# Designs tried in a protein design chat: miniprotein binders against q6w4x9r395to579. Part 197

Target 1, 185 residues: q6w4x9r395to579
Amino acid sequence: GHCSLEGGSFVTTFDARPYRFHGTCTYILLQSPQLPEDGALMAVYDKSGVSHSETSLVAVVYLSRQDKIVISQDEVVTNNGEAKWLPYKTRNITVFRQTSTHLQMATSFGLELVVQLRPIFQAYVTVGPQFRGQTRGLCGNFNGDTTDDFTTSMGIAEGTASLFVDSWRAGNCPAALERETDPCS
Short names: E, the ipSAE of ESMFold2; O, the ipSAE of OpenDDE; V2, 0.75 times the mean of E and O plus 0.25 times the DockQ between their complexes.

## First folded at step 15 (miniprotein)

Design ge18 (at its last look DockQ between E and O 0.80; V2 from the best seeds 0.69)
Fold by ESMFold2, look of step 15:
Structure ge18 (fold): chain B 185 residues (1-185), chain A 91 residues (1-91)
Amino acid sequence: as target 1 above (185 residues)
Amino acid sequence: SVLEEIAKTILEAVKDLLEAVEENDEEAIKRAIERLEEAAKRAEEAGFEKVAEGVERVIEAVRDGDEDPWIYLMIRWLEWYMEIAMRRALE
């Protein structure tokens, strides 16, 4: 299964459902019992500077009881707040430079993350088949059905991306917007 | 149902807890944790062990002073456990 976070705040779920949102927050991208130590993948969005409502991806975070690995648009990789030289390896996770513009986080538990650093900070999430039907978050539930990919953290299928995205906030943040709201500024 | 009542109590207490933590309101934190502890006990007695564990993890995250992302992740796990329990009760 593949989930992508691309320029313009576009997301494509594991079930190939595309959507767009604008929000300044940390969001849960993927949670699953297949990730060890209560692990989750998170996405950090912030203002892009184009307009007050437009946002873009600025970091991807892998968070578990043991690790908080942050890959940021400034090309700095940290674990638990400490900057790390690449290649960086733990027991289950390896972060390395795939190309001059791409970093990769490979894991022993079926999660792979590829981060494009330039020209636009983007992320590509790949999970093995053991994750099917076992995920929640911005990347959807990976059940082969796009009609329920907008399922909130309370298990409610929503018709709009904004309500769905807002339910996956991992912080006290303003509500997300689906579209640019300031065309006449 | 019993589970619906427990879940409602948990959700209300979690909302109050997050607000209290943000405002650094120690008395409100204590009250929210007491409600969560009571709900966890009731959930365990009713056979909803994962829901009770989820509540305990949220309490621990707050007491340990964990960052917002971790606290919210524990809440999202608790919500998932409640959803699973509710679906099984209806089927």
Scores: ipSAE 0.699, ipTM 0.838, lowest interface PAE 1.0, mean pLDDT 85
Fold by OpenDDE base, look of step 15:
Structure ge18 (fold): chain B 185 residues (1-185), chain A 91 residues (1-91)
Amino acid sequence: as target 1 above (185 residues)
Amino acid sequence: SVLEEIAKTILEAVKDLLEAVEENDEEAIKRAIERLEEAAKRAEEAGFEKVAEGVERVIEAVRDGDEDPWIYLMIRWLEWYMEIAMRRALE
């Protein structure tokens, strides 16, 4: 399964459903029992301009009982608040520079993350087949059905991205806004 | 069903807890936790150990003063547990 966060406000789920939202919060991208120690992948969005529609991804966070790995737009990588030199390796996670503009987080448990640093901070999440039907969050449920990707954390199917996205907040933040997706953007 | 009733109680309490946390209302948090503790006990007695565990994880996250993302993660886990539990109960 491949999930992408692109263009500052665009998401494509594991089931290949594209949508757009504008929010300034931390959101759960991926939560799954397949992630060890209650692990989850999260995305941090912030304002990138004056208008509410000017939002962008500013960091990606992997949080578990053992680690809090943050990859930020300024290329700083931290674990539990401490800056780490790359390549950085934990028990089952390795963060390293893939290219001059890309960082990668590789894991031993079927999760891969590629972060594009410039010109736009973007993230690409890949999960193994063992995650099928066992994921939730902004990246969807990876069950091959695009129509139910907007299922909230409480199992409610939403028709709009904003309510769906809000259900996966990982903080006390303003409500997300939904905008029409421009296929040319 | 018993599970359905427990799940509803838990979900309501979680909702209250979330609101209380966001408002930094300590008394409201305390009340919500008490409701959750009772629900967890009820779940455990009814043989729903995973439900009880989920509730306890939320309680611990809040009580221990974990950072906000972790609290929300635990809440989302619990919500998921309730969803799955209720779905199974209807099968």
Scores: ipSAE 0.608, ipTM 0.826, lowest interface PAE 0.7, mean pLDDT 92
ESMFold2 (binder alone), look of step 15: mean pLDDT 75; pTM 0.714

Design ge2 (at its last look DockQ between E and O 0.88; V2 from the best seeds 0.77)
Fold by OpenDDE base, look of step 15:
Structure ge2 (fold): chain B 185 residues (1-185), chain A 91 residues (1-91)
Amino acid sequence: as target 1 above (185 residues)
Amino acid sequence: SVLEEIVKTILEAVKDLLEAVEENDEEAIKRAIERLEEAAKRAEEAGFEKVAEGVERVIEAVRNGDEDPWIYLMVRWLEWVLEIAMRRALE
């Protein structure tokens, strides 16, 4: 399964459903029992301009009982608040520079993350087949059905992205907005 | 049903707990936790052990002073547990 966060506000789920939202919070991208130590992948969005539609991804966070690995747009990588030199390796996670503009987080448990640093901070999530039907969050449920990707954390299917996205927030934040804008923006 | 009532109570208490945490209202936090503990007990007595466990994980996160992302993550796990429980109850 491949999930992408692109263009500052665009998401493509594991099931290849595209959508967009504007929020300024931390959101759970991927929650799954396949992730060890209650792990989850999260995305941090913040304002990038004056309007509500000007939001962008500013960091990706892998959070578990053991680690809090943050990859930020300024290329700083931290674990549990401490800056780490690359390549950085834990027991089952390795963060390293893939290219001049890309960082990669590789894991031993079927999760891969590629972060594009420039010109736009973007993230690409890949999970193994063992995750099929066992994922939740903004990246969807990876069950091959795009129509149920907007299932909230409470198991309610939503027709719009806003309520879906809000259900996966990981903090006290304003409601996410879904506004029609130029898809190229 | 018993489960539905328990779930309702849990969800309401979780909502109150999160609000209390964000407001740093210690008394409100305590009240919400007490409600959750009671709900967890009810869940356990009713045979929904995973629900009780899920509730306890949320309580633990708050008591430990964990950051918001972790607290909310525990809440999302709890929500998943509740969803599963409710689904199974309908089978």
Scores: ipSAE 0.858, ipTM 0.931, lowest interface PAE 0.5, mean pLDDT 95
Fold by ESMFold2, look of step 15:
Structure ge2 (fold): chain B 185 residues (1-185), chain A 91 residues (1-91)
Amino acid sequence: as target 1 above (185 residues)
Amino acid sequence: SVLEEIVKTILEAVKDLLEAVEENDEEAIKRAIERLEEAAKRAEEAGFEKVAEGVERVIEAVRNGDEDPWIYLMVRWLEWVLEIAMRRALE
């Protein structure tokens, strides 16, 4: 399964449903029992310099009971607040420079993250087949059906991206804004 | 049903908890935690052990002073546990 965060504000779910939103928050991308130690993948969005209402991806965070790995647009990688030289390895996770512009986080539990640092900060999430039907968050539920990819944290299928995105916030944040290019508008 | 009443109580309490955390309202946090503790005890007594465990993990995250992302993650996990419990009860 593949989920992408592109162009600063575009998301394509594991079931290939595209949408766009603007919000200043940390959001849960992926929550699954397949991630060890209560792990989750999160995305951080913040205001871009283009306009006051536009936001862009600024960091991707993997959080578990053991680690809080942050990969940010300033190219600094931290774990539990400490900057790390690459390649960086824990028991289950390796973060390394894939190319001059791309970093990769590889794991033993079926999650792979590739982060493009330049020219635009983008992220590509890949999960193995064991994740089918066992994901929740901004990347959707990975069940092969796009009609329920906007399922909120309370299990409610929403018709708009903004309500869905707001339900997956992981902090005190302003309400998300939806762009007209979202197919669910 | 007993499960429906427990789930409703938990969902109301976690909503209040998150609002209290966002406002840094210590007294409201305490009241929400007390409601969650009571709901966890009712869930355990009724045989819904995974529900009780999920509630306790939220309480622990708050009391340990964990960063906001972790508290929200535990709440979202609990909401998923509740959804699974409700689905199984209707089968």
Scores: ipSAE 0.596, ipTM 0.795, lowest interface PAE 1.4, mean pLDDT 84
ESMFold2 (binder alone), look of step 15: mean pLDDT 83; pTM 0.803

Design ge3 (at its last look DockQ between E and O 0.91; V2 from the best seeds 0.84)
Fold by ESMFold2, look of step 15:
Structure ge3 (fold): chain B 185 residues (1-185), chain A 91 residues (1-91)
Amino acid sequence: as target 1 above (185 residues)
Amino acid sequence: SVLEEIVKTILEAVKDLLEAVEENDEEAIKRAIERLEEAAKRAEEAGFEKVAEGVERVIEAVRNGDEDPWIYLMVRWLEWYLEIAMRRALE
């Protein structure tokens, strides 16, 4: 399954449902029992552009009991706060430079992350078939049905992206000010 | 009904806990943790082991002073376990 985070805060879920949102927070992108050590993939969004409501991806985080791997738009990779030279390897994760503009995180547990650093910071998530029906977060539930991809952290299928995305916050965030601003676009 | 009461108690206590952590309100954190500990005991006694484990992991994350992403992730796991338990009860 494929999930993408592209410029303008566009997301396409594992079930190919596209949506856009305007938020400034860390969000759970992928939560699944298929990720070891209570792992999750998270996306960090921040304000960008001329519009107050415009937001963009600034980092991707893999978090588990063992690791906090952050891949930032400044092209720095850290684990547990320490900067790492690439290629960087753990027991089951390898992060390496795929090209001058792309980094890749490969794993032994069926998760692959490709990060485009330039010209726009974007991310592409690939998961193996063992994840089918066993995911939650911004990338959806991977069940082949786009009508329930907006399932909140409480298991409620929402009709709008905003309520769905907000339920997947991984922190106390000032996004309320952004949601109160008229996006106009 | 017993499960519904346990779920309601846990969700209310988690909401209070996250608010208390945000406000750095030590007494509210203590009160929310006490309610969660009691709910975890009821869940374990009722056979909802994953729910009890989920509650304990949230408490541990807060007591350890873990960062928000980890605390929220533990809450999201607990919410998922609660949904699974409720779904099975309705089947």
Scores: ipSAE 0.751, ipTM 0.868, lowest interface PAE 0.8, mean pLDDT 86
Fold by OpenDDE base, look of step 15:
Structure ge3 (fold): chain B 185 residues (1-185), chain A 91 residues (1-91)
Amino acid sequence: as target 1 above (185 residues)
Amino acid sequence: SVLEEIVKTILEAVKDLLEAVEENDEEAIKRAIERLEEAAKRAEEAGFEKVAEGVERVIEAVRNGDEDPWIYLMVRWLEWYLEIAMRRALE
């Protein structure tokens, strides 16, 4: 499964459903029992301009009971608040520079993350087949059905992205704005 | 149903808890936790052990002073457990 966060406010789910939202919060991208130690992948969005529609991804966070790995737009990598030199390795996670503009987080449990630093901070999430049907969050449920990707954390199917996205907040933040977008446009 | 009532109680208490945490209202936090503990007990007695576990994890996160992302993550897990319980109850 491949999930992408691109263009500052665009998301493509594991099931290849594209959508757009504008929010300024931390959101759960991936929740799954396949992630060890209650792990989850999260995305931090912030304002990038004056208007509400000017939002962008500013950091990606992998959070578990043991680690809080943050990859920020300024290329700083931290774990539990401490800056780490690359390549950085934990028991089952390695963060390293893939290219001059890309960082990668590799794991032993079927999660891969590539972060593009420039010109736009973007993220690409890959999960193994063992995650099929066992994921939740902004990246969807990875069940091959795009029509149910906007299922909220409470199991309610939404027709638009706003309530869906808001349900996956990881903090007290303002409501997100939504706009479904054709990736071919 | 019993489960529906438990779910309703849990969701309301979680909402209150999160609000109380954001406001740093210690008394409100305490009250919400008490309601959650009671709900967890009811859930456990009704055979919904994972729901009870989920509630306890939320409470633990708050008591430990964990940051928002972790607290909310625990809430999302609880919500998942609630959904599963409700789905199973309909089968």
Scores: ipSAE 0.887, ipTM 0.945, lowest interface PAE 0.5, mean pLDDT 95
ESMFold2 (binder alone), look of step 15: mean pLDDT 79; pTM 0.748

Design ge4 (at its last look DockQ between E and O 0.90; V2 from the best seeds 0.81)
Fold by ESMFold2, look of step 15:
Structure ge4 (fold): chain B 185 residues (1-185), chain A 91 residues (1-91)
Amino acid sequence: as target 1 above (185 residues)
Amino acid sequence: SELEEIAKTILEAVKDLLEAVEENDEEAIKRAIERLEEAAKRAEEAGFEKVAEGVERVIEAVRNGDEDPWIYLMVRWLEWVMEIAYRRALE
């Protein structure tokens, strides 16, 4: 399954459902029992333009009981707050430069993350077939159906991206803007 | 059902807990944790052991002084565990 985070705060889920949101928070991108040690992949968004409503991806975080790997737009990679030289290897995770503009995090548990550093900070998430039907978060539930990809943390399918995204906050931050809550569209 | 009553108590206490943590309100944190401890005991006694375990993980994260991302992640796991328990009760 493939999930992408692209410029303009565009997301495409594992089931190929596209959406856009405007928020300045850390969000749970992928949560799954297939990730060891209660692991999750998270995305950090911040203001990107003159308008306070325009936001972009600034970091991707892999968080578990053992690791907090942060890949930031400043091209710095840390684990548990300590900067790491690349290639960086743990027991189950390898982070390396794929190209001059792309970093890759490869894992033994079926998660792969590719981060485009330039010209725009973007992220591409790939999960193996063992994740089918066993994911939650901004990347959707990977069940082959787009109708319930906006499932909140409470298991409720929402009709708007903003409510869905807000339910996946992982920090004290403002709610996502309600631009896509227009009942006419 | 008993699960629905336990889940309602947990969700209300978690909401209060997160707000209290955000406000750095120690008394509100203590009150929310006490309610969560009571709910975890009720869940355990009713046979919802995974729900009780999930509640304890949230409490542990707050008591350890863990960062917001970890606390929120533990809450999201608890919510998922409760959803699974609810779905199984309907089957």
Scores: ipSAE 0.713, ipTM 0.852, lowest interface PAE 0.9, mean pLDDT 86
Fold by OpenDDE base, look of step 15:
Structure ge4 (fold): chain B 185 residues (1-185), chain A 91 residues (1-91)
Amino acid sequence: as target 1 above (185 residues)
Amino acid sequence: SELEEIAKTILEAVKDLLEAVEENDEEAIKRAIERLEEAAKRAEEAGFEKVAEGVERVIEAVRNGDEDPWIYLMVRWLEWVMEIAYRRALE
């Protein structure tokens, strides 16, 4: 499964459903029992301009009972608040520079993350087949059905992205705004 | 159903708890936790042990002073557990 966060406000789910939202919060991208130590992948969005529609991804966070790995737009990588030199390796996670503009987080449990640093901070999430039907969050449920990707954290199917996205917030934040995506963009 | 009533109570208490945490209202936090503990007990007695466990994880996160992302993550896990329990109850 491949999930992408691109263009500052665009998301493509594991089931290949594209959508757009504008929010300034931390959101759960991926929650799954397949992630060890109650792990989850999160995305931090912030304002990038004056208008509410000017939002962008500013960091990606992998959070578990053991680690809080933050990859920020300024290329700083931290774990539990401490800056780490690359390549950085934990028990089952390795963060390293893939290219001059890309960082990668590799894991032993079927999660891969590639972060594009410039010109736009973007993230690409890959999960193994063992995650099928066992994922939740902004990246969807990875069950091959695009129509149910907007299921909230409480199991409610939403027709629009705003309530769906808000249900996966990981903090006290303003409501997310939605905008229809252009399939040709 | 029993589970629906328990879930409703839990969700309301969680909402209050999160609000109290954001406001740093210690008394409100205590009240919300007490409500959650009672709900957890009720869940356990009704045979929904995983729901009770989920509630306890949220309480623990707050008591430990964990940051928002972790607290909310625990809440999302709890929501998932409740959803699963509900689905199973309908089978």
Scores: ipSAE 0.843, ipTM 0.925, lowest interface PAE 0.5, mean pLDDT 94
ESMFold2 (binder alone), look of step 15: mean pLDDT 71; pTM 0.649

Design ge5 (at its last look DockQ between E and O 0.29; V2 from the best seeds 0.57)
Fold by ESMFold2, look of step 15:
Structure ge5 (fold): chain B 185 residues (1-185), chain A 91 residues (1-91)
Amino acid sequence: as target 1 above (185 residues)
Amino acid sequence: SELEEIALTILEAVKDLLEAVEENDEEAIKRAIERLEEAAKRAEEAGFEKVAEGVERVIEAVRNGDEDPWIYLMVRWLEWVMEIAMRRALE
């Protein structure tokens, strides 16, 4: 399954449902019992343009009881607040520079994250088939049905991205603003 | 049902807890935690051990002074655990 964070504010879910939003917050991308130690992936968005309402992706975080791995647009990788030289390896996780513009986090538990640092900060999440029907968050529920990908943290399927996105915030933040998807793409 | 009543109590207390944390209102935090502790005990006694464990993890995160992302993640886990328990009760 593939989920992508592109163009600063554009998301495509594991079931290929596209949407975009603007919000200054940390959001849960992927929550799953398949991730060890109550693990989750999170995305950090911040203001990005001349318009006060525009935001874009600035960091991706893997968080569990053991780790808080942050990959940010300033190209610094930390674990639990300490900067790490690459390649960086724990028992289950390896973070390495794939190319001059891309970093990869590979894991033993079926999660892969590729982060494009330049020309713009983008993220690509890949999960193995064991994750089917076992995910929640901004990347959707991976059940093969795009009509319920906007399921909130309370288990409610929403018709708009803004309510769905806001339910997945991981902090005290302003409400998210949805922008309509271009149907000609 | 008893599970529905426990879940509604938990959701109300979690809402109050998150608001209190955002406002840094220590007395409101204490009151919300007390309600959660009572709900966790009731869940445990009724056999909903995963729900009780989920509540305890939220309380621990707040008492340890963990950062907001971890606190919110523990709340999202608790919500999911309760949803699963409710679905199983309907089967």
Scores: ipSAE 0.697, ipTM 0.841, lowest interface PAE 1.0, mean pLDDT 85
Fold by OpenDDE base, look of step 15:
Structure ge5 (fold): chain B 185 residues (1-185), chain A 91 residues (1-91)
Amino acid sequence: as target 1 above (185 residues)
Amino acid sequence: SELEEIALTILEAVKDLLEAVEENDEEAIKRAIERLEEAAKRAEEAGFEKVAEGVERVIEAVRNGDEDPWIYLMVRWLEWVMEIAMRRALE
């Protein structure tokens, strides 16, 4: 499954459902029992301009019982608040520079994260087949059905992206603005 | 179930904690933390160590002076931990 966060406000789920939202909060991208140590992946969005539509991804966070790894737009990588030199390796996670503009977080448990630093801070999440039907968050549920990708944290399938996105927020943030896009045939 | 009762207690206390943090009400924060600590103890005694640890991590975030979004992040993580625990309890 491939999930992408692009253009500052666009998301494509594991099931390849595209949607758009504008929010300035931290959101849960991926939760799954397949992630060890109760791991979860989050995205931090912030205001990038003066209008509500000017929002951008500014950091990606992997949070588990053991780690709190933050990859920020300024290329700083931290774990549990401590800055780390790259390549950085934990027990089952490695963060390294893939290219001049890309960082990668590789894991031994079927999660891969590629972060494009420039010109736009973007993220690409890949999960193995063992995650099929066992994911939740903004990246969807990876069950091959796009119609239920907007399942909230409470397990309710929403018709709009805004309510879906808001259900996965972490923080007291304004309601997300939403605009859905049609998938390409 | 016992875990559900504990979880509800935790969620209510977390709600109070977050509200107290937003209002910068130190006394309310202390009260909420005390409630959470009691809930964590109950969770631990009931055999839900990971839930207890999750609660402690939220408390630690507050005590360390973490700001939004980190406190909320820990809360959402705790909720996930509790959900996992509940799922496992049903297996």
Scores: ipSAE 0.620, ipTM 0.844, lowest interface PAE 0.8, mean pLDDT 93
ESMFold2 (binder alone), look of step 15: mean pLDDT 80; pTM 0.765

Design ge6 (at its last look DockQ between E and O 0.95; V2 from the best seeds 0.81)
Fold by OpenDDE base, look of step 15:
Structure ge6 (fold): chain B 185 residues (1-185), chain A 91 residues (1-91)
Amino acid sequence: as target 1 above (185 residues)
Amino acid sequence: SVLEEIAKTIIEAVKDLLEAVEENDEEAIKRAIERLEEAAKRAEEAGFEKVAEGVERVIEAVRNGDEDPWIYLMVRWLEWVMEIAMRRALE
């Protein structure tokens, strides 16, 4: 399964459903029992301009009972708040520079993350087949059905992205907005 | 159903808890936790041990002073557990 966060506000689920939202919060991208130590992948969005529609991804966070690995747009990588030099390796996670503009987080448990630093901070999530039908979050449920990707954290199918996205927030933040804009923006 | 009633109580108490945490209202936090503990007990007595466990994980996160992302993550886990339980109850 491949999930992408692109263009500052666009998401493509594991089931290849594209959508967009504007929010300024931390959201759960991927929650799954296949992730060890109650792990989850999260995305941090913030304002990138003056309008509500000007939001962008500013960090990606892998959070578990053991680690809190943050990859931020300024290329700083931290674990549990401590800055780490690359390549950085934990028991089952390795963060390293893939290219001049890309960082990669590789894991031993079937999760891969590629983060594009420039010109736009973007993230690409790949999960193994063992995750099929066992994922939740903004990246969807990876069951091959795009029509149920907007299922909230409480199992309610939503027709719009805003309520879906809000259900996966990982903090107290304003409601996410879904605005129709130029797909190139 | 019993599970639906318990779930409703949990959802409401979690909402109150999260609000209390954001406001740093210790008394409100305490009250919400007490409500959750009672709900967890009810869940356990009704045979929904995983739901009870989920509730306890949320409580633990708050008591430990964990950051928001972790607290909410635990809440999402709890929601998942409840969803699974409800789905199974319908089978």
Scores: ipSAE 0.832, ipTM 0.921, lowest interface PAE 0.5, mean pLDDT 94
Fold by ESMFold2, look of step 15:
Structure ge6 (fold): chain B 185 residues (1-185), chain A 91 residues (1-91)
Amino acid sequence: as target 1 above (185 residues)
Amino acid sequence: SVLEEIAKTIIEAVKDLLEAVEENDEEAIKRAIERLEEAAKRAEEAGFEKVAEGVERVIEAVRNGDEDPWIYLMVRWLEWVMEIAMRRALE
């Protein structure tokens, strides 16, 4: 399954449902029992333009009982607050520079993350088939059905992206905005 | 049902706990934790052991002074565990 976080705050879920939102917060992208040590993947969004409503992806975080790996827009990679040289390897996670503009986090548990650093900070999440039907968060539930991908943290299917996104906040933050599609975004 | 009553108590107490943590209101944190501890005991007595464990993990995260992302992640796990328990009750 593939989930993408692209410029203009566009998201495409594991079930290929596209949506857009604007918010300044950390959000849970992917929560699953398939991730070891209560692991989750999170995305950090912040203001990116002159308009109050414009936001963009500034970091991706892998968080578990053992690790807090942050891959940030400023190209610094940290684990539990300490900057790391690449390639960085734990027992089941390797972070390395894939190309001059891309970093990759590869894992032994079926999660892959590719981060584009330039010209725009973007992220691409890939999960193996063992994750089917066992994910929650902004990347959806990976059940082959786009109609329930906007399922909140309380298990309620919403009709709008903004309510869905707000339910996956991992901090105290302003409500997310859902604005009309911009063909140039 | 008993599960619905326990879940409502947990949802309200977690909401109050998160607000209290945000405001650094030590008295409100203590009150919310006390309600969560009582709800966890009720969950254990009613046979909802995973719900009780989820509540205790949220309390521990707050007492350890963990960062907001971890506290919220523990809350999201508790919500998922409660959803599973509620779904089983409808079967």
Scores: ipSAE 0.710, ipTM 0.851, lowest interface PAE 1.0, mean pLDDT 85
ESMFold2 (binder alone), look of step 15: mean pLDDT 77; pTM 0.729

